VH-VL binders against L-rhamnose mutarotase (rhaM). Designs and how they scored, part 4

Target 1, 108 residues: L-rhamnose mutarotase (rhaM), of Ligilactobacillus salivarius (q1wre3)
Amino acid sequence: MTVRLGQIMHVNPNYYDEYEKRHSDLPVKFPEMKKALKEAGAHNYSIYLDKKTGTLFAYLEVDDMDKYKAIAEMDACKEWWAYMAPLMDTNPDKSPVTFDLPEVFHLD

## First folded at step 21 (VH-VL)

Design p2 (from n2 with light chain Y98W)
Fold by ESMFold2, fold request of step 23:
Formats: sequence, structure tokens, C-alpha cells
Structure p2 (fold): chain C 108 residues (1-108), chain A 122 residues (1-122), chain B 109 residues (1-109)
Amino acid sequence: as target 1 above (108 residues)
Amino acid sequence: QITLKESGPTLVKPTQTLTLTCTFSGFSLSTWGMGVGWLRQPPGKALEWLALIEWDDDKRYSPSLKSRLTISKDTSKNQVVLKMTNIDPVDTATYYCAHRTGYSEGFAFDIWGQGTLVTVSS
Amino acid sequence: QSALTQPASVSGSPGQSITISCTATSSDVGGYGYVSWYQQHPGKAPKLMIFDVSNRPSGISNRFSGSKSGNTASLTISGLQAEDEADYYCSSYAGDDWVFGGGTKLTVL
């Protein structure tokens, strides 16, 4: 069953353009990340930026949550996090500081 | 085991284009995550980063010098080339090339060449 | 000028510990980046001593340690030895730019 996820992260206001550039690098520089996301059935994955605050809003749909959660354990994911870390708020392990949002409305 | 060595002219005239070559061994720029950077240090002054090229030919430049710099590589020859246009006496410095560590290894310059002093005549 | 401020010099006697600071000079340069420390003896190329705040490359003595608090990174050298006399530079990689501190001359008395 497909799960819909909504998440908030924050990018440093000096690095909006670089954030966008580096996300475009994901499928080319980090092909194992692209593969892992596809294998988890991640789709309709969009990240929106509120330039007034630096807030990033991510929405995605995931068909296999176990495979999706397993991505965090991959060495390729550690490299991806490290690649993005100079641009945004991160935890000590370089993962993005992320706030999961409850879904409050859905229309098919 | 990783070694890098800078080569190029030691004395240049203002307005010329400076071309520096970094020849390295002990790693390949075709290997994922590998990068080579150029830095400089004016006599008695601090280090300054100039440019970086990565295994996938992605290229980055210091914002203050971007319009004057071009970096390129020849992976089969283990070489990286930096060109700096419109040289001026303030560009007198020791120029270094250096191996850049992988992303999860801190984006650091872990192995440096010996450096080459480039003097720009006044 | 670099966005990273270091003291111009520090000194200590053999066997003592010293700390070199590296402080981001304004909040408009953003948050923290990857912090590294380099040692440079006169006439020599820089040598990486610490990367990502506190990690030592292979072959670097555990007398060298790094830390960060707030906008300040620190390099601590314990058990000072004559060979530690050198210039020390901090570096930060944030956004898409490496910035270096002005350097600190360490004198071992």
C-alpha cells in the first residue's frame, strides 16, 4: 500500500541555487540512490522551497516503506547526505533535520 | 602513495594567461568521489582556494575568480590543468594542487603537491 | 579577507597543551561547514591534521584533536614537541566554497 509522506527541512538562505543544483546531481552522481528510491517505489517526489524562510517541503509517495527506510543504512545514502550537508541543517550523522508532517487532507 | 606535482612557468608577465598542470599518481579521476583542487598562497599570506574538478567532470570555481579560471582534466594522463587569464602582480603566489577527500570524508584536501612559485613581474 | 578568524600566534613549552581557535566572523556566511585543520612548516606544503571537525587522517598523532562549539572550531595539541612549531590553518567548506583562516603561528618555547 502506497504511503504518502510530507516533510519539512531547512536550507541555508545563502544556498538556494546550490541546493537546487545539487539535487539535480542525485541521479547522475548518486545512481545507487536513484536505484534504491525506485526499488522502494518512491514516486511523485517533489521538494518545494519557501524562499521567505528557507523551509523545504517534501512530498513523496512510497510503495514499500521497509525498503524506503532501509535507504538510510546505505553507504550511498551517507555520501548523499554528506554532499548536501554544507547547504542545510543536519543532524550529527549528516542526515537532514527533518520534521514529518501528518496528513490532514487528501482528495483522490 | 598518492602524489601530486605542479608544473608550469615560474615567471610570467601581466596580462598573460597562466597555465598550470597537476600530474598525479596513486589514484584515478575516473573513480567515484575523487577530486583535484587548486589552491594558492601569496608569500607570507593565507591559503586561498581556486578551483576543483571531480571524477565526473563537474567543475567548481572560487566566486571571486570565476571569470578568470578554467579547470580541465585528462584522466588517461592523470593530469589536471588550471588556466588563469589576465594575470596581475597580485597573483604572485605558490600554487598547489591537492587531492580532495570524498564527501563523507569531510571535503578536505588531504594530499598536496609541493607547490610551484609563480612570480608575476611588475 | 577570510570569514574565519584565528589568533595570529600562540606559544607553549614542550609537554604543555595549547588550543588554536577558528571563529566564523559573521552570521551572514551561513552555518557551519566541514571544518579542517592544516599544519604547514616553513617552505612546505600544508598537511591535513583534522577533517570534519574532529577526525584524524591515518598517521596523525592522537596528540592532535579537534572540536567545535557554536561558531568556533578548536584545534588542541597536547604534549607539545619541537616539531609542532609551524603555521596552522583552519578551513571551512560551506555552500560551494572553501574558506581558510588567516593562520596561526605556533612557537614551541
Scores: ipSAE 0.716, ipTM 0.909, lowest interface PAE 1.0, mean pLDDT 92
Fold by ESMFold2, fold request of step 23:
Structure p2 (fold): chain C 108 residues (1-108), chain A 122 residues (1-122), chain B 109 residues (1-109)
Amino acid sequence: as target 1 above (108 residues)
Amino acid sequence: QITLKESGPTLVKPTQTLTLTCTFSGFSLSTWGMGVGWLRQPPGKALEWLALIEWDDDKRYSPSLKSRLTISKDTSKNQVVLKMTNIDPVDTATYYCAHRTGYSEGFAFDIWGQGTLVTVSS
Amino acid sequence: QSALTQPASVSGSPGQSITISCTATSSDVGGYGYVSWYQQHPGKAPKLMIFDVSNRPSGISNRFSGSKSGNTASLTISGLQAEDEADYYCSSYAGDDWVFGGGTKLTVL
């Protein structure tokens, strides 16, 4: 069953353009990440930026949450996190500080 | 064993374009995650980063010098070339090329060339 | 100008422990940067001593340790030896830019 995920993260306001650049690098520099996301059935993946605050709003749909969660254990994901870390708020393991948002409305 | 060596002119005149070549061995710039940077150090002063090129030809430049710098590579020759336009006496420095560690290894410059002193006359 | 502030010099006697500070301004570096420390003897290229705040490259003595608290990174050298006399530079990589401190001259008395 497809799970809808809403999340917020934070990018340093000095690095908005670099954030967009590096995120666009994911499918070309990190092909294993692109493959893993596809295998988990991740789709309709959009990230929105509020330039007033640096807040990032992510929405995605995932068909296989076990495969999606397993991505965090991949060496390629560790490299991806480290690549993004100098631009944004991260945990000690370099993963983005992420807050899951509850879904409060859905219309098919 | 990774090694790098800088080559190029030691004396240049103001307004010329400085061209420096980094020749390296012990790694390939076609290998995922590999990068080579250029840095400089004016005599008696601090280090300053100039530019970086990665295996996939992605290029980065110091914001203060971006308009004057061009970095390129020739993977078949194991070379990276830096060009700096409109040279001025303040550009007198020892120029280094260096291997950049992988992303998860801290974005550091772990192996450096011996450096080449470039003096700008006049 | 450098966004990282280091003391111009520090000194210590053999066997002592010394600490070199590196303080970032928030406007110039942006926080959460990868911090590294380099040692440079006169006439030589810099040598990486510490990366990502506290990690030692292979072959670097455990007398060298790094830490960070707030906007200040620190390099600590324990059991000071004559060969440690050198210039020490911190660096930070944040955004898409490497910034270096002005350097600290360590004198071993």
Scores: ipSAE 0.729, ipTM 0.908, lowest interface PAE 0.9, mean pLDDT 92
Fold by ESMFold2, look of step 21:
Structure p2 (fold): chain C 108 residues (1-108), chain A 122 residues (1-122), chain B 109 residues (1-109)
Amino acid sequence: as target 1 above (108 residues)
Amino acid sequence: QITLKESGPTLVKPTQTLTLTCTFSGFSLSTWGMGVGWLRQPPGKALEWLALIEWDDDKRYSPSLKSRLTISKDTSKNQVVLKMTNIDPVDTATYYCAHRTGYSEGFAFDIWGQGTLVTVSS
Amino acid sequence: QSALTQPASVSGSPGQSITISCTATSSDVGGYGYVSWYQQHPGKAPKLMIFDVSNRPSGISNRFSGSKSGNTASLTISGLQAEDEADYYCSSYAGDDWVFGGGTKLTVL
């Protein structure tokens, strides 16, 4: 079943433009990441930036959560995290510090 | 097994354009994740990063020098070229090219050329 | 805009441990970036000793270790040897900019 995900992350305010640039690099530099997201059925994936705070709001829909969760095990994902890490708040393993948000309203 | 070597003029006049070539072996700059950077060190002073080019032709420049720098590659010759315009005596330094480690290996410069001293006449 | 501050020199005797500090004046560099350490003997190219704060490249002696606390990274050399006498530079990569410290001259007495 399709799952809707809402998430908050944080980017260093000095690197907003670089954050956007590096996300645009994903399909070119990290084609395995693009492929894995598509294979998990990730779609309607948007990330919004609040420039007043550095807060990133992500929304996506995922058809296969097992495949989506398995992305974290990929070497390509480790490289992607490391590529993004110098711009944002990360955990020791370089993954983004992420806060999952509960859905409080949905309208088709 | 990775080796890099810098080549170019050793004496240049102010206002000229400096062209430096890095010739390397032990890797291909067409291989995913590969990058080559240029750095310099004025005599008796600290290291300074100048530019980077990656396997996918992505290019980065030191913010303070960006208007003067152009980096390019020739993958068939295993070469990277740095051009620096409007040379000034303060640009006198040893210039190094270096291999940049992969993203998950910390964005470090792990293998360096021996360097080439470029002197700008006063 | 960001800077890394290192002591100009440090000294120690053979067999001792020595620590070289590297302090960022801005969180843009030292607090959020990848930290590396380089050793440079006179007339030679720099050699990577530590990357990502504490990792040693293959072939680097475990006498060299790195750590970080807040905006200060540290390189520690244990069992000091005459061959360790060199200049040491820290570097931070944040955003898309490598920043180097001013260097520390290590003298082995």
Scores: ipSAE 0.738, ipTM 0.913, lowest interface PAE 0.9, mean pLDDT 92
Fold by OpenDDE, look of step 21:
Structure p2 (fold): chain C 108 residues (1-108), chain A 122 residues (1-122), chain B 109 residues (1-109)
Amino acid sequence: as target 1 above (108 residues)
Amino acid sequence: QITLKESGPTLVKPTQTLTLTCTFSGFSLSTWGMGVGWLRQPPGKALEWLALIEWDDDKRYSPSLKSRLTISKDTSKNQVVLKMTNIDPVDTATYYCAHRTGYSEGFAFDIWGQGTLVTVSS
Amino acid sequence: QSALTQPASVSGSPGQSITISCTATSSDVGGYGYVSWYQQHPGKAPKLMIFDVSNRPSGISNRFSGSKSGNTASLTISGLQAEDEADYYCSSYAGDDWVFGGGTKLTVL
């Protein structure tokens, strides 16, 4: 079953460009992350930035939520979080502070 | 054990190009996550970061000095080279190369060379 | 880029505890950046004492500790010893470059 996720995060207003740039580096510097996401069946993964507020909106679809959730335990993921942490609001473990959004409408 | 050592001219004339070499051991810039940075410290003044090069040849420069700096690596020789153009007496300082910690280790410089004093004078 | 401000000097007697502050004009020190502290004796290279705000590298005495509150990071040295007399620099990496404080001279009386 494919699950649609909507998430809110926050990025430092001083580092909008760096945030975008580092995501471009993800497949090169963090190939294991990309692989893990693909194995979890993540697709249509997009992140939008509201430059007025520093608000990030992430949308993705996941075919295997168990595999997706397991990514958080990977060393590669922790390295990625550490890499991105200077740019955004994070939890003590360097994972981004994320607010899950309820889906209130969907049209195929 | 990681070690780094700076080498290059200790006296440079204004307008010339300063070339410094960092020779290191105990790690390889072919290893994922590895990085080497250059920093400097004018006599009696604070530390200043200059540049960083990573294992994948990703380079980063101080915004104020970017136009004058070029950093490169020779992985086979375990060397990192820093070039600074249009040198000026204000650039007189002790120059350090240092190993940068991994991404999950706070992006700090944990091992430093002893530094080399570069004096710019006509 | 944010600037980091440190007191020019601090002093303490042996056995005392002293704190060196590092204040950023932005939220980098307290909110986004990685804060590190370096000890430098005269004529020597800097030595990493604290990384990521409060972590000690292997071999660093537990007398050294780091913390943050708001836009201010702090280095605390407990049980002050004569050998602690040195310059101390704070640094912040916020994702684009490294910035350093002006340094603090610690005198052990």
Scores: ipSAE 0.712, ipTM 0.914, lowest interface PAE 0.9, mean pLDDT 94
Fold by OpenDDE, fold request of step 23:
Structure p2 (fold): chain C 108 residues (1-108), chain A 122 residues (1-122), chain B 109 residues (1-109)
Amino acid sequence: as target 1 above (108 residues)
Amino acid sequence: QITLKESGPTLVKPTQTLTLTCTFSGFSLSTWGMGVGWLRQPPGKALEWLALIEWDDDKRYSPSLKSRLTISKDTSKNQVVLKMTNIDPVDTATYYCAHRTGYSEGFAFDIWGQGTLVTVSS
Amino acid sequence: QSALTQPASVSGSPGQSITISCTATSSDVGGYGYVSWYQQHPGKAPKLMIFDVSNRPSGISNRFSGSKSGNTASLTISGLQAEDEADYYCSSYAGDDWVFGGGTKLTVL
């Protein structure tokens, strides 16, 4: 089944444009990440930025949560985290600090 | 094992274009994650980053000098070229090319060339 | 592209520990960005001593260590030796460019 995810992250207010640019480069610089996301059935993946606060809201749908979770263990993902780390609030392992949001409403 | 060496004119006249070449070995810019940067240091002053070129031909320039800089690579020759237009005496400095570490290594410049002193004088 | 501020000079006697600070006005040093430290002897190219705040490249003495607190990164050199006398530069990369401090001249007395 498809799982809908809502996530909150934070980006450095000085690097909004760079954050956007690097995501646009993801398929080229990190093709393994794109592949892994696709294999996990990730779709409708969008990230929104509140420029007033530096708050990122990510929404995505995932068909295979096991595969999606496994992405975090990939070397390619760790490289991606390292690549993005200077722009974001990160955990010690360079993964972005992420807050999962509860879905309180859905309309098909 | 990685080595870099700068080459080019050591004396340039104002308003001319400075062309510097970095010839390196021990790595290839066809390899994912590789990057080569140019930096400079005026005599007795601090280091300044100028430009970077990556394996996928992605290019970065110092914001203050972007309009004057062009960086390019020839992967087959293991060379990176930096061009700086409208040279001025203030551009007198030792110019370095350096290998940039991978992303997981903090984007640092871990191996440097010996540097080449470029003097701008009429 | 915030400026990194270092003390112009520091000094210590052999065997002592000294610390060089690198302070950014922005969050680049504290919460964002990668901090590196470079050693430069007169007439020589810079040498990477610390990357990503606290990591040492292969071959770098464990006498060199890096840390950060708030918007200040620090390079600590323990067991100071004569050969440590050099200029030290901090650098920060946060995604758009590399910013360098003004450098610190370390004198071993």
Scores: ipSAE 0.861, ipTM 0.944, lowest interface PAE 0.5, mean pLDDT 95

Design p2 (from n2 with light chain Y98W)
Fold by OpenDDE, fold request of step 23:
Structure p2 (fold): chain C 108 residues (1-108), chain A 122 residues (1-122), chain B 109 residues (1-109)
Amino acid sequence: as target 1 above (108 residues)
Amino acid sequence: QITLKESGPTLVKPTQTLTLTCTFSGFSLSTWGMGVGWLRQPPGKALEWLALIEWDDDKRYSPSLKSRLTISKDTSKNQVVLKMTNIDPVDTATYYCAHRTGYSEGFAFDIWGQGTLVTVSS
Amino acid sequence: QSALTQPASVSGSPGQSITISCTATSSDVGGYGYVSWYQQHPGKAPKLMIFDVSNRPSGISNRFSGSKSGNTASLTISGLQAEDEADYYCSSYAGDDWVFGGGTKLTVL
């Protein structure tokens, strides 16, 4: 079953460009992350930035939520979090502070 | 056991280009997450970061000195080279190369070379 | 990236505890700031004492501890010993830049 996720995060306003660049580098620097996302069936994954507020809106579809959730336990993911931490609002474990959004409408 | 050692001229004339080489052992810049940085310290003054090069040839420079700096690596020789153009007496300092810790280890410089004093004088 | 401010000097007697502060002066602080502390004896290279705010590298005495509150990081040295007399530098990594404090001269009386 495919699950649609909407998420809110926040990025440091001093690092908008760096945030974008590092995501572009994700497949190269963190190939295990890319692989894990692919194996979880993540697709249509997009992140939008409101440069006025530093608000990030992420949308993705996931075919296997169990595999997706398991990504957070991977060392590669923790390294990615550590890498991105200076750019984002983070939890104590350096994971990005993420707010899940309720889906209030969908049209196929 | 990680070791690093700086080499290069100890006396440079103004306007010339300073070339320093860092030779290291105990790790490889072909290994994921590895990085080598250059830092300097003028006599009696604070430390200053200059540049960093990572295993994937990603390069970072001090914003204030970026236009004057070029960092490169030769993985096969375990060497990192720093070039600084348009040298001035104000660039007189002890120059260090150092190993940078991994991402989960706070990006700190955990192992340093002994440093090499570079004096800029006409 | 903002500058880091340290006191120029601190002093203490053997056995005492001292604290060195490191304050970021920028109002543009965002994200997670990686703070490290370095010890430097005269004529020697810096030595990493604390990384990522509060972690000690292997071999570093537990007399050294790090913490952070707001924009101020702190290095605390307990049970002060003569060998602790040195310069101490804080550093912050913000993703693309390493900034260092001005250094603090620690004198053991």
Scores: ipSAE 0.858, ipTM 0.944, lowest interface PAE 0.6, mean pLDDT 96

